# Designs tried in a protein design chat: VHH binders against q86w26r167to484. Part 1

Scores and structures below are computed, not measured.

Target 1, 318 residues: q86w26r167to484
Amino acid sequence: SLVVLQGSAGTGKTTLARKMVLDWATGTLYPGRFDYVFYVSCKEVVLLLESKLEQLLFWCCGDNQAPVTEILRQPERLLFILDGFDELQRPFEEKLKKRGLSPKESLLHLLIRRHTLPTCSLLITTRPLALRNLEPLLKQARHVHILGFSEEERARYFSSYFTDEKQADRAFDIVQKNDILYKACQVPGICWVVCSWLQGQMERGKVVLETPRNSTDIFMAYVSTFLPPDDDGGCSELSRHRVLRSLCSLAAEGIQHQRFLFEEAELRKHNLDGPRLAAFLSSNDYQLGLAIKKFYSFRHISFQDFFHAMSYLVKEDQ
Positions, changes and structure headers below are counted from each chain's first letter, unless a header gives other numbers; Kabat numbers aren't used for antibody chains.
F, E and O are the ipSAE of ESMFold2-Fast, ESMFold2 and OpenDDE, as the mean of both directions, binder to target and target to binder. V2 is 0.75 times the mean of E and O plus 0.25 times the DockQ between their complexes.
[cut] stands for letters that were removed.

## First folded at step 1 (VHH)

Design a1 (framework vhh_vobarilizumab_d1)
Fold by ESMFold2-Fast, scan of step 1:
Order: sequence, then structure tokens, then C-alpha cells
Structure a1 (fold): chain B 318 residues (1-318), chain A 128 residues (1-128)
Amino acid sequence: as target 1 above (318 residues)
Amino acid sequence: EVQLVESGGGLVQPGGSLRLSCAASGFTFSSYAMAWYRQAPGKGRELVAGITSGGSTSYADSVKGRFTISRDNAKNTLYLQMNSLRPEDTAVYYCARYTDLSLVGGESISVEDLFDYWGQGTLVTVSS
């Protein structure tokens, strides 16, 4: 079977996909149905050295000695979770004479089209915009739409985020009094950004006098909280503006080249210190053949869009 | 593989102090928010303190002013400084890593769903 989970950015598609792997491994989900469940990050599959099924299986297992022949003996007992189809390149949207997927994308294309392992089960997560590229690859699929937080779920999220009931009450009161913020918190990722911002303000003893009026204001408030100017007695010599400009440049290059993972060397090229920018960037170590390599990504996918949009303003300011 | 290993627990008299440590490995520690949980005998898990990747902290009402959470990103280590300990603080203390909350779904979440990894725990006993 083939199931497509669709939802807007931040609706928890990746969290759900990861939880399904864990629940299967602990015997809670699909007991006795699958011998192997493979999680494939479409964002990360671009990092494969070769686009062979065997290499993908080694990568998913984290074991170069994985018994590929034995694993493939009963393909109907395999589940592949293809997470973030929208993060793959979209050759059909490009103005190219030679149209087709890259070697890495061709492997996924064959798997989705059922040319490779036709009896396996597939679960694909994607944003709605990528459905026009995905639909031509599908013969038969069940679609599930993941919605954001209900009003009750937003209240529960604030209560769960804050350990202090008074802080939770103050934060939620601020959000409830602002229709724009309240609606924005329907997206779990935005809800996290808002809670983190408010917690930062309260811990610094600041009174929230101006509330964000749109998503751009929300991200601006977050930036102001976690990258504040003049936190020293002496003025930082444009360090804040320099860092902000560098984040915008990194985001712009990523959007231009359809990249969501950045090497540490590329951060250094932009004069960015990943560990010091943990509020904006996350990192993970990946095994590429015989080497382990660190990659960074924006903590929330909307941060990359936000900083890209800001890149025009920062370039004008120079 | 992600591993969280707690240490520093032990027996202490009421009013005493202990410092718990959590050694993290298998992920980029500096990029994740971290927390300390505890579970007293016969009770469920309760969140004690949290710290964001940027260093902002939060505390349960029962420990405010007595406990201090901190992190050392160079050593990949999370700390909990516990002062003015009370018999009610007797529990197994767990180090936990927050999930990437930017990816949390719209389906019902429990407090435990906010965290994706826990350590094995370290026992703290406060008695005379």
C-alpha cells in the first residue's frame, strides 16, 4: 500500500514519521506486519554517494554489513517512509531540455512508481505544493491531510511548554488577546517560536508591550530576543548586524540552489559559528561512505524562508 | 546512537546540596533544548527544569530558587545544581532531550511527547 501524508510547513509530518518508526520498533505499531521499516529523509538522500538500492539500505540501517539479499527476500514485509518529498529537486518545474530526476532522485522515482520493490509499503510526507510533481508518479495512493493545532491543543501546548503555570498563563493570555498570534499558533512550529520568544522575554524581566502582527513580526521578535543588540556595557561593533546579514546570505544561497543542509565549511565561508547560533541553526553528524561529516540546517524550515526574504532588505542597507 | 548518561546522585541530608551531570553523545548537543525530569517512588514523571539551546531556563514551582540548570556545550554536558534539598526531592532524576518542537504535530501531545530521549537516571535520596 501507498499513503501520502500532506500538510503545511510545521504541521509535524517529520515528527509523526519518526514516531511511527519508534512505535514499530517497540511493537506498538503494526505488530508482526513488517520485518523492516526504513526512514528516508528526502532532504538527506541528496547526500548519497551512489543511487543504488543497496547503498540506500546500508544508509538506513547504519550498517555496511546489512544483509541486503535477506532483507529483499520478502518485499511485501518492508515499509519505506519517504519524509519530505517536497524537499527534492523538481525537474518538471525547471526550464530544462533534458528533464528527469538526478541519479539519487531516480532511485526514489522508481520506488514511488513501483518499478523497484513493487509490493513494499510506502508512506510519503509532503507539502501540498509538491503534489503536482508527486501525483504523476502514483498509480494508487491514500491521501491523509495533517491539520495544525486545534484551539484546545494550543492551550495544552502552552501548558506543556512552560514548567511554571504562571508563565504559561501569562504567555497564553498574550497570545489569546492577539488574533494574529492565536491563529499563527495553529502551526506547531510557530507555536514553539512564540513560546520560546515569550519565555525569553519573561526570563529577561521584560514586559511585552508590542505584540507581533504577522509571521514576519513573530520571527523578528524571536531574532531580537535571541540575538539582542548592546547586551554588553560596551556596544558590539556591528556584530548583530553582521550575523543577521550572514544568516540572510546563507538562507538565500540555500533557496537558490535548493539546499537545506549546509556544511560547516560553508558556515565558516559566511563567518557563522553554528554552535553559537543554536537558536537559529541545528546540526547533525552524517556518515558519508567512510567519513563522518557535520551538516547544519535552519532550526525551523520557515526560518530559511524568512531570512531569504530579509536578504533584500539587508543587502539594501549594506 | 543518541546517549544520555546521568551521574552525581546519592544520599544527602535535608538542607544539603548535590550537582547532577548528564553526558550527551551521538548528536549535536548545542543545537537542542534539554531538561531534567524526576520520578519519585509510586509517582509519575514530572518536569523539574528546562534549558533552551540559547541558555534560557525554566523551573517547576517546587524547585524555583533552589535548583539551577546549566549547560557546557564545549563538554556536551548538562548540569543540575540542587541546593536546600528536601525529603520531597527524593526521586530518580532523568536527563532528557526536547524533540524539535518545530515539527510537533497537531495531534494530542503528552508532556512525554515533548522529549525523544531519556537517560537511565540517577537516584537522589534526601533523608537523615
Scores: ipSAE 0.000, ipTM 0.135, lowest interface PAE 17.0, mean pLDDT 71

Design a10 (framework vhh_7ocj_1)
Fold by ESMFold2-Fast, scan of step 1:
Structure a10 (fold): chain B 318 residues (1-318), chain A 125 residues (1-125)
Amino acid sequence: as target 1 above (318 residues)
Amino acid sequence: QVQLVESGGGLVQAGGSLRLSCAASGFTFSDYAMGWYRQAPGKQRELVAAITSGGSTRYGDFVKGRFTISRGNAKNTVYLQMNSLSVEDTAVYYCARSYTDVYLESGSIEYFDYWGQGTQVTVSS
């Protein structure tokens, strides 16, 4: 069983893939079908030590003690999500000898060709241009297109998000003048983040003079809006910095263990229990056997990726 | 311009039936998955039913076996046939368009990009 999700840059295919992992973990998607679901970022595959299946599983599980033999006992109960197949394609260096595909990249090619774990299920995300390189590796695949918002659909989203017509017009004008923001808003979830940020700025009477230059800047603007520097008492800035560090730590732990749901005890372990968390974390009740447990997750799946990326910078400041 | 217009809501007695329609315009209807959500006062929106561009259907647990979603591509319309209605079905029902055809089982609202204004369904005991 192999499904290819294709879409232009910014169409939400990574968000969809991540959400599928979350919904599987909660029992909402594919109940009873898979024992393990592994999320593999194709751009991060190069971090593998030896490009062996065992090393990939250790990396996905976040430790070298993972029970590889038990995991591989029933390969038909495994789902691999290979996110960003287009990231496996690399240009050759013109200044040096041309490099072929690295052994680290060929491991994923073996999975796709069904030479490794032929009965496992695969979900692959890719940009359409990379299909010419992917299609020769496929034997039988179902293709799904993710279109994202058209230019008119982005304008309509802004009009629907803002109750006030003048605020909607100003927000859309700001986004339209910035090519990076405009293209990022092809993803409906990113539209929500951008609109929330702009609404926060406008409600505080702030003039948006500088706009984000990339997706990291978009999330940084959101963080600055909902975790602003405190004007008072010296200790407030340290408190803000600690909350940010804790969010980065939680996100990093989640990514390392392919986890998107956190128990209240995990939040306490990271000193996360303040009223400032509502902008970043949501909670839901889930039924586990006869008990109902409360779990937390990042409000938007991209927040976990963003905070994880920031975790290195925060740790270096130690 | 994308528009979704619901119709067919109203007041019905418990055990009765009602058929909702959603007329779509401003896009190629046959290329998109469509869904119905509902929201009772003070509660979050929940998935009632969804249908892919190819006609595959998904239902919320509380309506499975009682409700049927269908689509008429020639008329750019999606329908929700509601049978054996109970007081607990009282809610505002929303028509929605999905930008993806794969992820209908979870009912995640973030994959639905356009919504109608809603139509009230009230079931009396």
Scores: ipSAE 0.000, ipTM 0.254, lowest interface PAE 11.4, mean pLDDT 74

Design a11 (framework vhh_vobarilizumab_d1)
Fold by ESMFold2-Fast, scan of step 1:
Structure a11 (fold): chain B 318 residues (1-318), chain A 126 residues (1-126)
Amino acid sequence: as target 1 above (318 residues)
Amino acid sequence: EVQLVESGGGLVQPGGSLRLSCAASGFTFSSYAMAWYRQAPGKGRELVAGITSGGSTSYADSVKGRFTISRDNAKNTLYLQMNSLRPEDTAVYYCARESYTELSLVDSGTVSVDYWGQGTLVTVSS
């Protein structure tokens, strides 16, 4: 079978996919149906050493001696979860579209087109914008739309996010009184951004008088909370602008070259200190053959989109 | 354990037709891409047609429109229907299995072969 889970950035597709792997491993989901469930992060496929199915399986198992032949003996008992099809990384030169995809990306395309392991089950998550690229690869697929939180689920999220009931009630009241914020919180990732912003404001003893009126305002409120202007005005404000411009530059380079994983050297090229920017960037250590390398990514794909959009506005002023 | 047994070769007149069969055993046939190669006298072995495990087909330019590759997974059999045969199609035809541990490149016109059949002779002559 082949199922496509589609939804806007931050609608919980990755959380759902990872929960499915955990629930299968604990015997709660699909009991007795699959012998192996492989979670494949599409943005990480570019890190494979070779464009072979064997290498993908070693990567998923975390073991270069995994019994590939035995695993592949019953393909119908395998489930591949391809998380974030819209985050598949392209060859470096974007203008050379006629060259096609890298061999590593071609491997996933062969799985999706059912050319490789046609009897295995596939679960693919993607943002709707990539569906036009995905649909030509599909022969028979069931589509599931993830819409995000219902009104009741938003209320439960606020109660769960805040440990203090008074803060939860106050935050939810602010959000309910603003149609833009309330609607935006239908997206779990945006709900997290809004809750983080409000918690930051309340912990700093600030009264929330002006609320965001659009998605740009929501992201700017988050930025102002976790990268605030310093008391020293002129010099500190310049420092803040430099960091913001660097984040915009990193995001723009990533979008231009269809990259979502960045090495520490790339962050240093943009004058960014990854650990100090934990509000915007996350890091993971990856084992590449015998070496371990640290890669950074934007905490949410929406941050990369946001900073990329900001880079055009900043460029117009210079 | 793995065996590929070809049949259906023979002598045929120009413009005629032949159907080659390859009976596969010792492995899960439906999971592998398969191909037909040929080797003419005094020439190297060349790819004629390929079919992926999902059923997508590819052909050498010299046989497009004349040859059709197909598979029957229930019978573990690969076929090559050859129509409008020409003298230059005279060759030994080989059934081939792609390695299960290697990425199938049949969509790009190539395959990685780990097992060959014995070959079957096709002669196109008046």
Scores: ipSAE 0.000, ipTM 0.095, lowest interface PAE 21.7, mean pLDDT 74

Design a12 (framework vhh_podentamig1)
Fold by ESMFold2-Fast, scan of step 1:
Structure a12 (fold): chain B 318 residues (1-318), chain A 125 residues (1-125)
Amino acid sequence: as target 1 above (318 residues)
Amino acid sequence: EVQLVESGGGLVQPGRSLTLSCAASGFTFSSYAYGWYRQAPGKQRELVAAISGGSTLYADSVKGRFTISRDNAKNSIYLQMNSLRPEDTALYYCARGSYTPLEIVSGDTVYMDVWGQGTQVTVSS
């Protein structure tokens, strides 16, 4: 029940891990096998005030009143996704040292060694360089190696993304002529963003005169296409900035609490109109008792990372 | 060192059989999936056959003619090639990898991270 997902930087292992959480939540992945799936960012775990199992569960649920005893009733129905084991090294060890615990006695190390919740399932993502530190903690693990999309897989993705074969051929031609875009598309999530951007440009009859130079430019091109300045003139740019700031706030909250699904009330708190932001947010309706509750998610998991990163730039501008 | 070494290639007449072997060293063989790939002159490298545990996958062009197998005790995988055709002429590569969760969901390909040097198979009269 322990799987290690390994791959070099940029191979999409974090995007894949987050997609697995979303696919489980929607019933696509591991149907009926888990009652709870906890996504743990190893990069952010050092932000925990206490390194206790209860505090980890509160952090993952975003709720200090989470029913810990009920959650732990059937540990075999729990899945923990430990994303970015290579990020645990120095900062987490320093935090544990301040508490008088050795790095090998950390909560995450106890989970990996199967000493804490030995019947739970674990998925761990890591860069290959950290395997020498991870492997001594493992007894039995299935290894999954992520190389990203091959050239053939990228071509196939473009063909499957577009309904119109001519649009697919044109989009792929544009990407192939730009070495930076072509290499970036080895990451599946970037393929989706690039295809969505190009489709938006083509459907709006726009000529692609300037191509993105890096991943940030790719996401900014998408934002500019689907969130252009309003026709009102002076007030339009202010409205666009307000929406961008709200998306950044929503993304930051989602990253902080390891959440990928948001209630409609959360969008309203951030002054976001879900239906008007269909380019960035998707929704599903769930029947809960007598009420139908709508949940939103970013159309692609990489949007959370992008908008979260943009939140720092917005703060710097102020 | 983590290594995969192919052997068994050579020149063979059409209609004959040839067995390729791939020896693995430097890691726990039983924990991984494996594939055989080939690259003909002027073409992209393509998957021929893959094996993960007891499950196998074959390219349409080789179904019924080729058989992939593994021997965990010998840290080796094999490709038994029957009824060879001139179009089977290519450089054959052994690769190590695993199924991704995305492949489980979508039914897509096996991702590979370690490759052998390749062994040439030439089918001609």
Scores: ipSAE 0.000, ipTM 0.120, lowest interface PAE 14.7, mean pLDDT 71

Design a13 (framework vhh_8cml_1)
Fold by ESMFold2-Fast, scan of step 1:
Structure a13 (fold): chain B 318 residues (1-318), chain A 127 residues (1-127)
Amino acid sequence: as target 1 above (318 residues)
Amino acid sequence: EVQLVESGGGLVQPGGSLRLSCAASGFTFSSYAMGWFRQAPGQEREFVALISWSGGSTDYSDSAKGRFTISRDNAKNTVYLQMNSLKPEDTGVYFCAAEGYTDLTLIGGDSVEYDYWGQGTQVTVSS
C-alpha cells in the first residue's frame, strides 16, 4: 500500500510521521502488519555515505550490524516512511533516469516506483506543490491532508487538557492574546507543550509575564518550568546544566541513529536518573513478538529535536 | 561551474525581428528545461517562454504567443528565442534560465522554479 500525507510547512506532518513509528511500536498502529518500520528523512538522505539499501537499513536501525538478510526476507512486512519528498534535490520523473539522479535519490526513486522491494508499504510526506512530481510515479495511492488544529479544535483541546475549567479559560486567554503562541498551537504537539508549560506555571503560582516568541522559546519556557534555576548562585545552575547536558546527549544519539525509543541501559549510559526526568521522558511497555519490553521516549517528539539542537549550545561545558 | 551566456540583443524598430541565443556550459544541458524571462526598467521579472528538455513541449506568455518562438539545439548546448513583430513594450533585459531536471510547463511563470540564470541581454524597441 502507498499513502501520501500532504500539508503546508508547519502543519506537523514530520511530527505525525515520527509519532506513527512510536504508535506502531506500542501496537496501537498497524497491529500485526509490519515487522519493521523505517523512518527516512529526505532532507538528511544527503548524509548517507553509500547508495545501497544495506546502508539505508543500517542508518535507520542505528546499527551497522543490523540483520539485513533477515529484515529483507519478507518485504511485505516492511513499512518505509519517506519524510519530506519536497526536500529532495530533483523530482522523481521517469525521464530523470536518463538525467543522472544522485545515488541516494536513485534508491528512493526505485522504492517509490516499486522497482526495489515492490511489496513493501510506503508512507510519503510532502508539501502540495511537490505532488506534480510525485503523482506520475504512483498508480494507486491514498492521499491524506494534514491541516493542523482549527480555531475550534484548539479551544476544544485546551478544555480537554485542563480538568479545571477556570485554568482552561485562563490558559486559552493567554494564548489567544499572543499571535505567535496561538498560531503555534495549530500543531497538536506544540499545543501540548504550551498547555503543559502554562499548567506548570499556574500550579506553581507563577504569573506569566513574558510569553514565548518562537518554538525554541516555547520549549525553553517548558524546560525552565520543570528544571528551574535557584536564586542561590552558580551551584544550582551547574546541577541544572548537568541534567540538560544528559538530555541533550540522549537526544543527539537518538537523532544520529533516527531512534525514538530508549532502553533503561541507554538512560543509565547518559546518567539519566531522578524525579525531574518524568517531565521530559515517559515509559511505555512495547510488545515485540512474544516479549514485552519497557522503553523510554521523549514526552513530545519535538523535544528530541529541541534537545539535539541545544547540544551545540551546552558543549562549552565539556 | 554552471554558466548561461545570452547574446543577440540590440536596438530594433517596431515591427522588426531579433533572435536571442543562450549558450550553456557546466551542466547536462539536455536534461534541463530552459526558459526566457524579461525585465523592463522599474518592473518585476516577467516570464516569456519555456521549452522542455527534449524540445517536445513549449509554452508562452500571452504577450509572446503568435510572435515569439523558443527552440533548442541539444548538440550545441544552446537555446534560442526568435522574436517577430516586436513592440515598444517588449523592451527590456532578456534572461536565459535553466530549470533543474524537470519538463515544467509554466503559465505566467514563477522565477523561483529556475536553478540557474544568465546575466541578460538588452532588447530595445524604439521609433
Scores: ipSAE 0.000, ipTM 0.095, lowest interface PAE 21.5, mean pLDDT 71

Design a14 (framework vhh_7ubx_2)
Fold by ESMFold2-Fast, scan of step 1:
Structure a14 (fold): chain B 318 residues (1-318), chain A 126 residues (1-126)
Amino acid sequence: as target 1 above (318 residues)
Amino acid sequence: QVQLVESGGGLVQPGGSLRLSCAASGFTFSSYAMTWVRQAPGKGPEWIATISSGGSTMRDDSTKGRFTISRDNAKNTLYLQMTSLKPEDTALYYCATGDYSELYIVSGETISFDYRGPGTQVTVSS
């Protein structure tokens, strides 16, 4: 069976996918139906040494001694969760060409087309924009949509986000009094950004005097809260602008080349300090053959999209 | 061929009502979430409402008291019922496949949709 789980960036698709793996492992989900459930992060597929099913299975198991032949004996008892299909094929006009598809991405296409392991079960998460790229690969699929928060769910999110009830009440009051913020919080990922920004302001004892008027203002408020100025007196604003331009450049390079993982050396090339930018970038250590290598990615894919869009407005002339 | 064709727009007086329709063909309509978006002259696109394949709706708070999104899977048609229309509702209204509620955080000059209709013009004027 094949299920496509779709929703906007930040709607909790990855959280749901990972919870499904845990619930299966504990016997709560799909009892007796699957012998193996493989979680595949589509943005990480590029890190495979070879574009072979065997290497994918070794990656998912965390063990290069995994019994591939035994695992593949009953393919109908396998479930693959392909998380973030849109991160293989971004919905830009130039990215629709099949010629640019990597061999590792081709392996996932063979699974989706049912040419490889035709009786296995698939769960695919994606943003709606990538459905055009998925539809030609699908023969029979059940579609499930994750929508944003209702008014009640927004109130509940604020209550659960803040450990301090007084902070939760203050934050929600600010948001309810601003139509732009209240509407924006229908998107769970934006709700997280807004809550993070307000928590940062409150923890630093700052008063929220100016409220965002649009989505750009919301992200800039987050940036201003979590990208502190340098210790250089009089140059802090210029330093912030340089870091913002560097983040925009990194995001643009990533989108242009369909990359979502960045090496520490690449961050240094853009004059970015990964640990200092923990509010925008997360890191993970990956084992590549005999070496362990650290890669960075934007905490939310919407950050990469936002900074890429901003690159047109803040790019260096020429 | 995938096609989305909007209809029902026109000139209407303030306080009036209109019902927009979007006829879909060339894909399995019942399997897709559907969205209404509008774009006024000189402004970027504004998300209005999304309806899931199962009928669950998410609407923009500024219009949800006046606008209702619905669908008829047997007719492959998406609807937007608009009441108490105001001059600021003047825009090109179009339908699209998928959930674009995230338009609030997309600040690019161009927004691309997987499938989108050509739109139907709504003008609210005395």
Scores: ipSAE 0.000, ipTM 0.135, lowest interface PAE 17.3, mean pLDDT 73

Design a15 (framework vhh_vobarilizumab_d1)
Fold by ESMFold2-Fast, scan of step 1:
Structure a15 (fold): chain B 318 residues (1-318), chain A 124 residues (1-124)
Amino acid sequence: as target 1 above (318 residues)
Amino acid sequence: EVQLVESGGGLVQPGGSLRLSCAASGFTFSDYAMAWYRQAPGKGRELVAGIYSGGSTSYADSVKGRFTISRDNAKNTLYLQMNSLRPEDTAVYYCARWTELTLVSGDTVSFDYWGQGTLVTVSS
């Protein structure tokens, strides 16, 4: 069977997928149904050196001694979790020239199309925007929607985010009186952005005079808080406009070439200092064979979407 | 069945040179990254050098500039050229076939087959 778990950015799809693997491993989920459960991060699959099923299995198991022949003997006892189909990446070596599926993307497509291991079970997580790319690959699938936070869950999130109860109450009151903000906070990731922005305003002793009216305004408020207008240190080339343009350029290249992980050298090519931009970019160290490489990604996938959208407005301004 | 057979070890004086060879069989050699490990008496194994299927190389800091890893895909053979040898280089050297994995942090690199090793002794 094939199940598609869909939901807006930041609804906890990855957290849920990882929890399913852990619950299966402890015997809590699907007892006796599967011999192996493989978690595949679509964002990270591009880092796999070889595009063979055997290598994918070694990667998922963290064990090059995994008995591939035995594992594949009963494909109906296998579950693959393909996390973040909308974040499937193109190879780093050829961003601008080549079009079409990479060998690693082709491997995942063969699994989804049921050409490889046709009796295995698949769980695919994705944002709705990628369904147009996914639907042609599906022969038969059950769709499950993740709806995000209930009203009670939103209230609990604000209480847990702020250590000061009065600050939490004030932040929630501001959000609750703005219908757009309140509904937007149904998405946990946006709830985090809103709480982070409000906390930043309160810590800087600023009064919230105007509240965001749409999702773009929410992200603009966050950007204005953590990337102030006078961020140039007296040097014109380090101006806010230059940093914003560089972030937009990085996001646009990422969307254009299906990239969500960026090397330090790539950030430098866009005149970006990763550690300085911790409000927008996170980093992780990955061991690729003998090398340890640092990769950056936008802290929230919606930041990449936001900066990409802004790239058109920035291009219109000379 | 995968086999890796090391050769070229021996006794050499400090400052000398040795070339190690590893003959591979039972798999498509050109498809795999290969590495050299070593283990000194009473110590754990350490990674010395690696070479990707595409030819890119990586070295441990302790051997960088002194050792050179190379491969001959037509002969299914891996090499390690060791120059400016020191007493600290005394160890059993192992050839390994390896699979490169994306790891979250600090995890041990996974290797799926090792040879029996060849002894290198650096002594005056």
Scores: ipSAE 0.000, ipTM 0.129, lowest interface PAE 17.3, mean pLDDT 73

